VHH binders against o75319. Designs and how they scored, part 202

Target 1, 181 residues: o75319
Amino acid sequence: GNHIPERWKDYLPVGQRMPGTRFIAFKVPLQKSFEKKLAPEECFSPLDLFNKIREQNEELGLIIDLTYTQRYYKPEDLPETVPYLKIFTVGHQVPDDETIFKFKHAVNGFLKENKDNDKLIGVHCTHGLNRTGYLICRYLIDVEGVRPDDAIELFNRCRGHCLERQNYIEDLQNGPIRKNW
Below, E stands for the ipSAE of ESMFold2; O stands for the ipSAE of OpenDDE; V2 stands for 0.75 times the mean of E and O plus 0.25 times the DockQ between their complexes.

## First folded at step 15 (VHH)

Design V143 (framework vhh_4orz_3)
Fold by ESMFold2-Fast, scan of step 15:
Formats: C-alpha cells, sequence, structure tokens
Structure V143 (fold): chain B 181 residues (1-181), chain A 120 residues (1-120)
C-alpha cells in the first residue's frame, strides 16, 4: 500500500533557506510508486527536491530524515554525493533529549566539516513542519543563542507554514536549554 | 499487550546463511505491515525489509538479492532469510510493526533485537 500521507498536498514542497543559518526544510519526498495517486503538478520525488533546491541557487550537503518509516523513499533514491542521516522520531510528542542530542551532534559535525563551503542541511519529517521545525528551532535556541520567538518566526516564514503543535511551541518558548548538544 | 520477540541470530562465517524469526502476540497480526531493521555498533539504525499485510515486499538495495522477508499469518510470525552474508551485515536485527494511523506510516512497536555476527 502506497497511501499518500494525510494533508501532505496541503504543504509547500520546499521552504527557503533560513537566513543566517545552513538550514532548509521540506516535506517528505515520495518515490515513483506514489505518482499514480498524484497529478503531475503535485509530484515531489527525490529528484524534484534537488531540482527545487537548485532553482533557489542552493546546494544540499546533508539530508536529515526525521520520519518513523522508510516507505516514502529510499536513501538510494538520493544522489550518492549527499549524505543521508535517519533519526527516527515519533510524531505528536516532543523529541526526547537523546534525539535532540543526535540532531545537534549531526549539525555540529556537518558545520565543522563544511566551513569552506555554503552547502545546506536539509531537514524533513512527513510534512516538514512540526518535528522538523522543533529540532531546527531547538538547535538555534540552544546552540546559537537565538530567542525562542525569533527562531519560531524565522522557521515559519522560511518554511511558508506555521508550526502547528502546541506542545512543541510551548517547549521551545518555556522549556529548558538542553546541554547535550 | 503487543509483543515482538526475535530469534535466530548467531555467529556465522562470510557466505553463510541465517534465518531470523519474529514471534508476534497481542494484536491481529494479519492486519499489520511488518519490517526488519538493523543497527551495527556505533552506527544508526537502518531499514532492511518490509512485508505488507497483503504480502507485498520491499528491500534495501544492498540486501535485495540476498535476503527474503516472509510471513506466516497462521503462526503470527515474520521471518528474514539471509543468504550470502557479509561482514557488513553484522548488526542487531530488530522486528518492527508498521501502522497507518493519524494519516501517515510509522513503526509503533519494536522487538528487543537479535545479534547477528558475520566473521570474515
Amino acid sequence: as target 1 above (181 residues)
Amino acid sequence: EVQLVESGGGLVQAGGSLRLFCAASGFTFSSYDMAWLRQAPGKRREWVALITSGGETDYRDSVEDRFTISRDNAKNTVSLQMNSLKPEDTAIYFCARESWDYGEYYFDYWGQGTQVTVSS
């Protein structure tokens, strides 16, 4: 079964680079087997992702996949030149400290290795919104010292959609800084 | 309660074969998609194979010609036949249940895993 994720069509495929950062967010790409359920203008394959990034004059250096499935596309569908990292995250609940640490470590490692280029870290969950926005904002708050409301506003503007999960927003605004970064 | 219990892991030489089993209980097994994932020491978990409730299968490219996933709904088991094993296949292998709920696919239950060690 190739079910399209609920509300997947309601979201823009790819946001814009978040200015002052190396982050870009997008919704999950869907491999060719899903195309029978999509109009041509609705398709967003791994190839479509890279075409849209190129159209913005950007280049991906890392993809972080936050979905809790491998059904939507395979790492092998991505160019071999772009590293792929899977961090399994359950929707609906705020990511735990171990997950936050893994995300921060991956981002810090990428930035250290890519000081001499301007390649982006692409982050996605199913809709590229709640889990994606939480972890990006958590990184900006905890590691880069950005004010919570400023991080959330920046993400919302660049993604083109606002974070929807109140528990995620509450944790970002009022939760403690995590030192496991 | 939902339980997934893996077995069949062990030590095998390169080129050998192993069959892993996952015994499922506490739910209507025939209604769920089942998967195998693995994690090598110091590395992230990666997906290996999937079998749907309807019997459709999908595989990670690196194992496609060597591994076969199957299920027996009468016995509530999912199995992974692993042939032509390589040292790179050394990992803890996890059985997982996949659900379509809340409008998306996700793994909602995992077993504890079974160790597979492939010597060179």
Scores: ipSAE 0.409, ipTM 0.741, lowest interface PAE 2.5, mean pLDDT 91

Design V144 (framework vhh_4orz_3)
Fold by ESMFold2-Fast, scan of step 15:
Structure V144 (fold): chain B 181 residues (1-181), chain A 120 residues (1-120)
Amino acid sequence: as target 1 above (181 residues)
Amino acid sequence: EVQLVESGGGLVQAGGSLRLFCAASGFTFSSYDMAWLRQAPGKRREWVALITSGGETDYADSVKDRFTISRDNAKNTVSLQMNSLKPEDTAIYFCARESWSEGEYYFDYWGQGTQVTVSS
């Protein structure tokens, strides 16, 4: 059977754009086959994602999917015009240096190719919170020189939910800066 | 110890067929969903096919109608029948186990992969 991820309904579907950045975070969209377990107001399909981004007067230029599954939706469920990047990340543990490096390279590449527009990088894991918030904050700290507490506060405010995993928060505040490796 | 061992890869001409096998050990095979993923040269790893413990199947659009995933619970084996192969199917093919654990789906174990090369 298709299980709805635990606590998925507890989270706001889409956050707000993080001011001064190209990032927007959201929870994983669920394809049509999951809708039999959801009330109409609980549905958040790939189509619903794009409608909510449009409602904010924003446009997605890239989706980075951090889930360790393809069960929830397929790349073909997304508009052809929006690139999709899968970075498999394990939940509950701080992403390893290789994963951090892949994320940074994807973001840097997008920014270089999109310097003449204002399109957003959409990032999600299952809840759009811990892995998502960690990697976005890691990028802001390591690449853009943002202070850890400022990066975390900005993410929390814009996502509408606070980073929950203490190991992620501790690594952001006190861990080493990850250089390319 | 969970182990997944792929076999059946090789060189084949475009339009040909191959059958991949994944021998599973160290867990109750019949209780788990199984998947095939692939990684082409210079490309990212992508999902190809899934078979649930109940026998339901799903496929990536790029392989739909050409590939068939199946399982044999008595032999602890999942297989992928690949027909009408295209040069674009050239990749290392990985067998993976999918769990529902800690409130979400995730691939928790992978085989080492088997090389499939499709010549034009």
Scores: ipSAE 0.537, ipTM 0.809, lowest interface PAE 1.8, mean pLDDT 92

Design V145 (framework vhh_4orz_3)
Fold by ESMFold2-Fast, scan of step 15:
Structure V145 (fold): chain B 181 residues (1-181), chain A 120 residues (1-120)
Amino acid sequence: as target 1 above (181 residues)
Amino acid sequence: EVQLVESGGGLVQAGGSLRLFCAASGFTFSSYDMAWLRQAPGKRREWVALITSGGETDYADSVKDRFTISRDNAKNTVSLQMNSLKPEDTAIYFCARESWGDSEYYFDYWGQGTQVTVSS
C-alpha cells in the first residue's frame, strides 16, 4: 500500500559510512506517490537518497534492498548506473542461513569488482536498522573477524540509531562457533 | 480486542467455486493490508493472497488466476473468491492482518479459520 511504515519518520534517512568498511545504511526510500502524506522535510525519495550520499562526499556502487516488498519504490526509480540487488527478508525473524549466504556473496563480489575505487555498498530494510544492522554485523563478524560487540557498536554509531531487536543482538553475540559458509 | 472472523468454507467438488469472507473489528480496517493464508493437514501455513490498504493485490503462484481477493472498507470485510478449485486446495483458510513496522508479510493477528474441502 501507500501507507507510511510505522515509525519510519522517527529514523534518520541515511547514516554515515562505517569506517574501515564499504558499508552505508539507510531507511527505505519512498517513491513520489508517498509524498502527499509527508511534509517537505520528511520526504526521502530515491533521488533524495543519492543527494544525501553526495553531500557526505560518498558514492554508491551497489544497493542491497532487504525489504519483503517492492511497494515502497521500484528499481527503475534508481539511476541505471547503480546496480540493485533484492534479497527478500521477513522482519521480526533473524535472517536464515541462505539469506546470510546471499548477502555475503553479494558483498564479496562487489568488493572484488571495485578494488580500484571507493564506492559504497548501500544496505536498507524498512527502517535501515534491524535486518540491515544484523546482516552488516554478521558479515563483519563472520568474514572480517570483528568482535560481535565491536561490530554492533560501529553499526549503531554510524547509523545513528541502536539495533532494537534483542533476538538479532543475541544471535550476533552468541551465534555459531564456526563462522564459515 | 482485534477480531477476525472467517466464513464461507465448505465442501466442494473439484472444478467448483467458493467465496470466503472475513469480518474485521477492533482496529482501523481501511489502514491495514489484509491477507489470506491456508494450512493443509501436516503442512506448514502458507500465504495465498494479499490486498493492500490501497487495493493492490498479490497472489501466490499456486493460486494466481484462480483466486481473487477483494475488500469492502465500509463493511470492514475482506473476501476471497476461489475458482477452479483442486483437491490440493483443501486446507483451513485464515484471514490475517499484516503488521506495521519493520516487517513485510508478517501477520500479527489471525482468525480461527474456515475449513475448505475439495473432493476429487
Scores: ipSAE 0.096, ipTM 0.433, lowest interface PAE 3.8, mean pLDDT 89

Design V146 (framework vhh_4orz_3)
Fold by ESMFold2-Fast, scan of step 15:
Structure V146 (fold): chain B 181 residues (1-181), chain A 120 residues (1-120)
Amino acid sequence: as target 1 above (181 residues)
Amino acid sequence: EVQLVESGGGLVQAGGSLRLFCAASGFTFSSYDMAWLRQAPGKRREWVALITSGGETDYADSVKDRFTISRDNAKNTVSLQMNSLKPEDTAIYFCARESWPSGEYYFDYWGQGTQVTVSS
């Protein structure tokens, strides 16, 4: 189906690199079949994603897809040179510890293998906001020791939209640090 | 407790029509996207039609122009009007609530299903 995700048009396609990190957040790209329901200026395909990142003088080294679907685009729609990792994450609920651990492990592995370049980790869910912002902020807080409010502010500023889900915000501010074992 | 109860299934001749109903309870119905899925004998469940909380609709290519999904928020009901039925439409039809965020085709609650049999 060509059903456009609810509120997808309300969000900026791609944020800016979060300074001091390798993260960049964006909303889900939509494959060519969705373009019949979009004006030219509303289109945001996988190709459009890479063009917009290149326009910022950045380069993607990894995409982490947090959606619970593959209907929006296929991994085959991405350049063969960019690794793609799917972490099926249900929306609305704070991600569980296993999901958080998987995200952190993928980020740490990427950074270790890419210490001689400046390539970015692109993270997205449907809107590139709640699940995306939660996992990025959780990484910054738990692994990099960033204060919760600072992590949230940095994400909000760079994404161009504020985290909306109060349960996610509450967990980031007052929840326990998730230790990777 | 979320409940979804389907009705309206039955036996119909090819070329005929049926209307399925789903009565929902236990949640704020107007806030959720609702869908119909079906499962033919020996097949996996497949998505058929979706209606958003805002009333926008989407259909699988196999049923486009033949099926119409609609909702009545005052009655907490979603329905599926099925026209020009084919033997290939024979399946158990399930009403489902789409998890938020919508559009991911992840369904967190399902009804028990209603049988539709289309004879040639």
Scores: ipSAE 0.073, ipTM 0.462, lowest interface PAE 4.3, mean pLDDT 90

Design V15 (framework vhh_4orz_3)
Fold by ESMFold2-Fast, scan of step 15:
Structure V15 (fold): chain B 181 residues (1-181), chain A 120 residues (1-120)
Amino acid sequence: as target 1 above (181 residues)
Amino acid sequence: EVQLVESGGGLVQAGGSLRLFCAASGFTFTSYDMAWLRQAPGKRREWVALITSGGETDYADSVKDRFTISRDNAKNTVSLQMNSLKPEDTAIYFCARESWDYGEYYFDYWGQGTQVTVSS
């Protein structure tokens, strides 16, 4: 009775590291109970995630899970060496200021604690696209001073798929900077 | 109007038991998956247990074999039986409804929560 998320198979499992940043985006990993609905080449378990990251000669130091469910996989399915952070983020609407600041604080804390290494912050929602792309781009715009169109282009290129939700894109391009700390 | 109302929380000694209840109204209860989540002081919300509309269950590893989620479709109630309670189970416990909406699973309604305090 577990459903595969709509269009989940249409997206690349893992993007590339975003150059000049510590971010890498991916779609939600699916625990073994979903594998009976997937062909072998379609499987993307938590273990598959780490294999694909290693394949790129990268290492995860943090996973930020933006889904509004715990159904797809459990933190216990991840390697003990990688911290897991859940930020329950509502889909379809632009994330609220509280969610944006929780994301920024998590990223800033990771960067401060990981100055001596090159480990990545892995970010995902269901498809690793809209909520994921919004929050990463919002961080780059508000904290790093990146131009909105440049942040969006960088995310789209590295994820291998373009942000789809017009309200997210509109907020990134024309919305206010969230600079409350 | 969808409403989820939790009850059954309280103070208990380590090793003790509590049973939480969630009374649901304003929707066709039998059609929805239901979950329990918790939030400890100064911590983020964590998922605890899930029961599907078909009665299948799943649990966070930290509560596996200690907690049991169940539902009574005739009474529109979800229950969480908590045994062998530990101080680290101290949290506000939330009942949530999960729907398949917009092509994905999503907690769309939450109760206000019920406080569980486990003393050492």
Scores: ipSAE 0.484, ipTM 0.789, lowest interface PAE 2.0, mean pLDDT 92

Design V16 (framework vhh_4orz_3)
Fold by ESMFold2-Fast, scan of step 15:
Structure V16 (fold): chain B 181 residues (1-181), chain A 120 residues (1-120)
Amino acid sequence: as target 1 above (181 residues)
Amino acid sequence: EVQLVESGGGLVQAGGSLRLFCAASGFTFSSYEMAWLRQAPGKRREWVALITSGGETDYADSVKDRFTISRDNAKNTVSLQMNSLKPEDTAIYFCARESWDYGEYYFDYWGQGTQVTVSS
């Protein structure tokens, strides 16, 4: 089946750009085959994602997909001009060091290659909240030197929803900085 | 205990064919979506093909028209037929099970992988 992820309808499709950064977070887009189970106002396809980003007067330069599936949409559903990166992450668990390193490397590479523009890094998991918020905040803390509570507050405000998983919050606040992987 | 065991990997010349098998045990195989993913040396793991419990298939563009995923529910096996192999197909190929649990789809079990090497 084409099951809609549980609670997916409870979250805003797209947050706002996080000021001072190139990050924007959103929930997973759902390809056309899922639309039979959605009212028109509930639809959030890959096309809808790009329309909503444009409505904010922003432009995506990279999408990082943190879901542990390929069911919801395919890279081919995205414009050819926007690079797509898949990092498989398990929900409920703090991402491991290899995953954190891959995320940091992708972000650093994007920023280096996009110094002459203001394009955004779009990050999503299923709800665009826990895994997404963790990795963005981890980057801000470890690479940008942001205080953990400030990173979390910034993400929560811009996403429009607060990080829910206590193990993720605890790791961000009190866990080790991952500087050298 | 859920187990996925891949086989059929090996060395093959460019333009050749190879068939991979994944033997599943410890669960009701016919109820789950099954997938193949691969990881080339120094590269990230990428999805290759999916087959639903109902038999519908989907493929990454890079392998479309060359690879065919199939399943045999009586034998608890998912297979990947790989034709017109290219050096770029060199990778460790992983079998994965996809479940609906905790309100979302995710790959919850992976095999150890089988090496495919395509000589130029």
Scores: ipSAE 0.230, ipTM 0.625, lowest interface PAE 3.6, mean pLDDT 90

Design V17 (framework vhh_4orz_3)
Fold by ESMFold2-Fast, scan of step 15:
Structure V17 (fold): chain B 181 residues (1-181), chain A 120 residues (1-120)
Amino acid sequence: as target 1 above (181 residues)
Amino acid sequence: EVQLVESGGGLVQAGGSLRLFCAASGFTFSSYNMAWLRQAPGKRREWVALITSGGETDYADSVKDRFTISRDNAKNTVSLQMNSLKPEDTAIYFCARESWDYGEYYFDYWGQGTQVTVSS
């Protein structure tokens, strides 16, 4: 990879666990080949991700990668003990129903298989904000019955950055509940 | 108007080889990164290989040392040479264009796919 994503440095690498849920959001990790373009304090590799999660006394049990590329890091850069799921999600459009269904299915499967532990579902897109925040909030609204404004406020507070895309926010607040027929 | 057309798929025995081609049209081919992805029956799409506009290559661990991606900018073609094929390589193989748009990399166009079947 040759280019650092635009504004990537503007965002906190890892948010905090969203209380009452198993979700934690972060920006895309960048493999070691990108470190030539970063100051030491700007580096956020897959290993740095796991170190920061550990520093919060948390443990990842699943990573869901919502980017529409494989450029930034490879699944092989992650510990083999942590499952990795790729859901190719287009960055500027509200995710379609198929993408929403895939996300919900993955989350439900993880929760069913991890009843006996407190491991987290790590979710990221490029900035860990718009696609990430949309899909987490959509899950909380549609599956867990959380009020849209409450879901958005919880995500914003824990991520440390507010959802930016108005079309995403409007769909969460006013769009239909997706019932996975 | 952007078109990606795959060819070269077929049936091959385990241990055999196939070469896939992707013919690109409707854009300045030399300016874009190109990739191959695959989808096995009942499975999710997975990335296989990437070649940058500058000619740098990258591979999924499962195909490293067996597959080689290359490009011919004069012919607007990206190719995937697949050696030492295994039954688990059975999939529909897709050609994709990778763009740097709106500050990030993403695959913006895909071909229709070409079927590769590897028998034991």
Scores: ipSAE 0.271, ipTM 0.658, lowest interface PAE 3.4, mean pLDDT 91

Design V18 (framework vhh_4orz_3)
Fold by ESMFold2-Fast, scan of step 15:
Structure V18 (fold): chain B 181 residues (1-181), chain A 120 residues (1-120)
Amino acid sequence: as target 1 above (181 residues)
Amino acid sequence: EVQLVESGGGLVQAGGSLRLFCAASGFTFSSYDMAWLRQAPGKRREWVALIYSGGETDYADSVKDRFTISRDNAKNTVSLQMNSLKPEDTAIYFCARESWDYGEYYFDYWGQGTQVTVSS
């Protein structure tokens, strides 16, 4: 595409690993064709993502892409050694039960296959905030038994930005537990 | 009412060719980027090709040099010419419209899909 996502520059590229979990959240990486619209310090390519993860002494074992487009980067732009999973997730609405199930299944599968290492599950949407934060928190609440407010606080602290969408926050705090797996 | 209707799917032997069509209605077709995506049995949906409103194209590496996306703005159609088909190309193929809205790109409308089966 021709356009940088609105407010994309306002967000920290990569958060910190969420302690006690295998999750790390980040905003969408932008392939080289977007770099002409960015100052050098604003660039956040797929390569930049892996450099920033390495700088934190972490290693990615899976990337889950929640964007509803393929325009920003291609799976081919990622190292072949890191699995890439696309879950097309509609923005602005609380993800449906099918999407929540797909996310939980992917996370559970990764954790079973990676018991003997400490590799991270990287999750992103466009800003790495609302869809990303919702699905990570939903997993922690429904599967790990974390209290909703604790999950949200942990995500907000580690991402460096607070979940913005009230409907997402309300669903996490007061919505039903999804026992779809 | 925005509608996208795919056609042209079918059964073909490995090495064969198929041409898929997507008939668009209910919007100014020439102003939108159009895409093809596919979903193989038991797998998740993946992007195949994109054609910009200006006519530029982009392809997933798995189909590059085998598939050609094109559009006819006078007929409101986008098509996908599929050559040198492989069993791995077996999937339901979806036509999608991409928009810039709410500050980001996203596929806002999808067709129901057309089945492509490639036998070995």
Scores: ipSAE 0.432, ipTM 0.766, lowest interface PAE 2.2, mean pLDDT 92

Design V19 (framework vhh_4orz_3)
Fold by ESMFold2-Fast, scan of step 15:
Structure V19 (fold): chain B 181 residues (1-181), chain A 120 residues (1-120)
Amino acid sequence: as target 1 above (181 residues)
Amino acid sequence: EVQLVESGGGLVQAGGSLRLFCAASGFTFSSYDMAWLRQAPGKRREWVALIESGGETDYADSVKDRFTISRDNAKNTVSLQMNSLKPEDTAIYFCARESWDYGEYYFDYWGQGTQVTVSS
């Protein structure tokens, strides 16, 4: 079936760019087959994503998809010029070190190859909140040296929703720094 | 308990065909959506094809009209018929089970994969 993810409608489609970074977070876009279950104002397709990013006077250079499915949209629904990276993550657990390192390598590679532009790294899971916020904050803490509370506050403000899972928050605030950069 | 075992991979010339099989055990196979994904060296794992419990199919644009996914519920098998193979189809092919649980879709079990190599 074409089941809408639980609580997906409760979240803003796209946050704001996180100042001082190249990150922007959003909820999973849903391809046209899901629109039969959505009112027109609730639709958030891949096309809608790019329209909303342009409305902010921003441009995507990479999408990192953290969902553990390919059901919601196809990479082919994205512009050919925008790279797409899939990192499979489960929704109930803090991402493991291997997943964290994959995310860091992808971000570092993008930044090295995009020194001459201001394109953004778009990151999403199902709601664009817990897995998404964790990995972005983990990068800022471990690679950029941002204080954990400052990283979390910045993400929450720019996403428009606060990280909900206490285990994720606890790991960011009190967990070890994963040195891979 | 739950097992997915792929077979049918091998070496084939461009323009050739291969048929992959996934033998499933340890669950009520007919109740689950099944998928094929692939990963080439140095590239991301990408979704290839999906078959729902009700028989509806979907395909990635890169393989549309060349690949056909099918299932046999009596034998607990999902298959991928690959025609008009290209060097770009060279990858390890994985069978996966997709579940709907607590309000979202996710792949909860994967096979070990089977290697497909397409020479030019």
Scores: ipSAE 0.506, ipTM 0.781, lowest interface PAE 1.8, mean pLDDT 92

Design V2 (framework vhh_4orz_3)
Fold by ESMFold2-Fast, scan of step 15:
Structure V2 (fold): chain B 181 residues (1-181), chain A 120 residues (1-120)
Amino acid sequence: as target 1 above (181 residues)
Amino acid sequence: EVQLVESGGGLVQAGGSLRLFCAASGFTFSSTDMAWLRQAPGKRREWVALITSGGETDYADSVKDRFTISRDNAKNTVSLQMNSLKPEDTAIYFCARESWDYGEYYFDYWGQGTQVTVSS
């Protein structure tokens, strides 16, 4: 059997679009093989993700997967029309400059190619919280000039859960701006 | 000290075959899940195949029916048999260990990689 990630059930599947941005955050979707350990109301498959996005009258144009595994779902489980980007990101530690650069480059490329639409960049790690919140906030601070506390508050409100890792929060508030893009 | 050492890479013509090996040491190999990942020139790392401690296997759709992952617990080895190779399979192939820790799956150790080049 496949293990359900610890506390995965404790988090809302999908947040709301972060106003003034193209970002939406969610927890990792679980492919059908995990559903044997889930009640029907607990299921959150790749299909469920797209249904929930549509219910918000939104459309995904890119998924960025920050998990350090491929076990939870495969790119092939997603619609062919939605690009998928894997950035293997180690948990618990602040993402390194290479990871931050890859994230910024992907976001900037998407925005350049999608000027004529309102499609969203979906970002997730396992819980859609710490790695996800860090990289989204880092982008807003470094590229868009948002104040750190404002970026964190916006993410927390729209995700429906607050960033939990103190080292991530401290780096966002007090760390240097990374000029890598 | 955990070590993963890949071998078996090389140059092969399209339609050919190669067998990759990963020699593992420094941990109880028989209780671990093992994977192969690859990185093509100018591309990002992608997952190729998984074999669990119990011997269950899974594959990326791009390699399904062409590649076979296997393990030999007596020799502490993971193997990847690659058949019907395509130019698109050209990549550095990495052996990785997958752990369940901190409440989630993640790759915690990687080998150095072995180069596979497929000529058209």
Scores: ipSAE 0.622, ipTM 0.837, lowest interface PAE 1.5, mean pLDDT 92

Design V20 (framework vhh_4orz_3)
Fold by ESMFold2-Fast, scan of step 15:
Structure V20 (fold): chain B 181 residues (1-181), chain A 120 residues (1-120)
Amino acid sequence: as target 1 above (181 residues)
Amino acid sequence: EVQLVESGGGLVQAGGSLRLFCAASGFTFSSYDMAWLRQAPGKRREWVALIHSGGETDYADSVKDRFTISRDNAKNTVSLQMNSLKPEDTAIYFCARESWDYGEYYFDYWGQGTQVTVSS
């Protein structure tokens, strides 16, 4: 069957752009097969995602999907104009160095190819919170030189929900800088 | 000890067919959804097909109408019939188990993969 992810309804669909960055975080969109389990106001399809981004006067240039499944939606459910990148990321544990490297490489590549526009990098896991917040904050700390507490506060404020996993927070605050450029 | 072992890969000419097999052991196979994913040289791993424990199937648009996923619960096997193969189907093909746990779906076990090479 198609189960709605636990607590998925409890989170805001889309956060706000993180000022001074190209990042925006959101929870996983759910394709049409999930709609029978949702009230109209609870629906958050791939189309709904793009409508909400447009309502903020923003435009997506890349989606990075951190879920460890393809069940919730397919790349084909997204507009053809927006590149889709899958980075399979295990929940509950701090992402490994290879995952961090892949994320940094994708972000740096996007920024280099999109210097002439203001398009956003959309990042999501299941709830758009722990894996998503970790990787965005890790990028800001390691690449942009942002202080860990400032990166976490910025993410929490813009996402509208605070990072929940203590191991992720601890790694961001006190862990080593990952030099996986 | 969950194990997934792929077989059936090889070299075929464009337009040809191959059938991949995944032998599963160490768990109640009939209770799990199973998937095939692939990774081409220098590319990221992408999802290809899914078969639910109940038999429902789903496919990536790139393989729809060419590939067929099926399962045999008595033999603990999931298979992928690949027809009308194209050079761009060249990849290592992975079998994966999908679980619902901790309130979400995720692939929790993977095979080592089997190489498929499609020549022009």
Scores: ipSAE 0.578, ipTM 0.819, lowest interface PAE 1.8, mean pLDDT 92

Design V21 (framework vhh_4orz_3)
Fold by ESMFold2-Fast, scan of step 15:
Formats: C-alpha cells, structure tokens, sequence
Structure V21 (fold): chain B 181 residues (1-181), chain A 120 residues (1-120)
C-alpha cells in the first residue's frame, strides 16, 4: 500500500511565485491511487498543481523533482509540454556539491532557453520546504548574489512556511559559496 | 551490510530480450519494496519498475507491456525481464531498495548498475 508522506497535509500545496525570480515551490503532487486516503479538499494531484498555478495567472515551463522516490507520481502524469527533471536528493542532509551544481545547471539552462517568456521553474521535494528551499536559496545566494537571510526570508514568505532544518539554514547562512563549473 | 549486485546486462539487437538480476544481501529481503531505475547517456536517472514486498508491480509507461519485474524471496533476488528492446532502452540499469523511513518513501540503497546496450 501507498502511505501519505508524514505531515504532507500540514503544508500548503503551492506557494506564490518568488518576486524577481522564476521560481515557484510546492509539495509533491500525489497520483490518483493516493486519493482514497484523502478528503476531496486535501487532494493535490498533478492536475491540481497545474490548475493552482493557472489560478495565480502563472505558467510552468519546467518541473524539478527533488524526491528520492518515484512512488508519488510519474512524469507521464504531467502535460507532455512541460519538461520534467528528476534530481534524486537525499533528505535530512545538506545536498552535496554535485546535486547543487546539477540544480544550478538546470536553472541556468532553462533561463537561457526561456529569456523571451515568463514561464516558471517549479521546484518540489516531499513537502516543498527543506530540500526545495535549500536549493532555491543556494542558487539565489551563489548565482544571483542575494544575501543569505534575504533569500531565506523571500522563500519562507512565498512558500507560506519557514525552512525547518537547522543544518540547511546554517549552511545557507555560514557555509561556503559553491563555485559553478 | 546491505549490498545489491546487478548482473545480466550486455549488448543486444533491437527487438531482442535480456534478463537482469539483482542479488540482495544484508537485510530481510522479503520485507522491502524493490525497484529498477536506469540512466541513459546524457540523461538523468529515471524509474522503470517497482515490486512491492507483497508482490504488486508498477511500471513506467515507456516500458509497460515490454518489461516484467519479479522477485524470488527464497533467493533474495529481484529480476527484470526486458522484451522488445529499443535503442532508446540503452542505459545503465540500477537495482534499488525502497524504504519508508523518516515519514516518506525513498531509495536508501542502490547497486552499482549493469550496462544494457541496444543496437539499431
């Protein structure tokens, strides 16, 4: 049987677009097989994700999936027109340099190919909070020169939930800048 | 010590078949869900098939009706039967163990992979 991730219902499905960036964060969508364990108002399928993004007058151009599983939904559950990128990212520990550079490469590639539109990069892990917030903030700090506390505050405000893992926060505030390529 | 060791990869012509094996040791194999994932040249790892401890199976749409995942709990082995192989199935194939821990599913152990090359 499929289990609903612990505390998944405690988090808002989708945050707001982060102003001045192309990022939007959300929790993992759950495919139809999970819906028998959810009330109608708790459902958040891949289709629900796209409906909620559209309700904000936004459009997804890329989804980056940071979960270390494929159980929750399949790429085939997404519209064929939206690229899907899986970066298997271990939870609870600060992402390694390879993972950070893969994330930066994907974001930079998207921005280069989408400079003539305003499509968003959707990023999620299980709760759309710790791994998601870390990698988005790491990008803003290392690539865009945003001050760590400003990046964290922006993410927290737009996601609607604060980064919870102290080791992630500590690395963002005091850790080294990861040099690209 | 948990170990997953893949075998059965090789070179095959389009339309051919291969059977991959994963020998598991160091844990109670029958209690865990097992998966196959693959990574093609220049691409990210993608999930291929999953088999639950209870025997239920699930497949990526790209391999459905061509691949069959199975397990032998007496031998601590998970296998992947690959039929009607296509050039786009060329990849390194990884065996993985899936766990429910820390409130979520995740692949906690991986094999080193076995190369499958499908010629056109």
Amino acid sequence: as target 1 above (181 residues)
Amino acid sequence: EVQLVESGGGLVQAGGSLRLFCAASGFTFSSYDMAWLRQAPGKRREWVALIWSGGETDYADSVKDRFTISRDNAKNTVSLQMNSLKPEDTAIYFCARESWDYGEYYFDYWGQGTQVTVSS
Scores: ipSAE 0.447, ipTM 0.766, lowest interface PAE 2.2, mean pLDDT 92

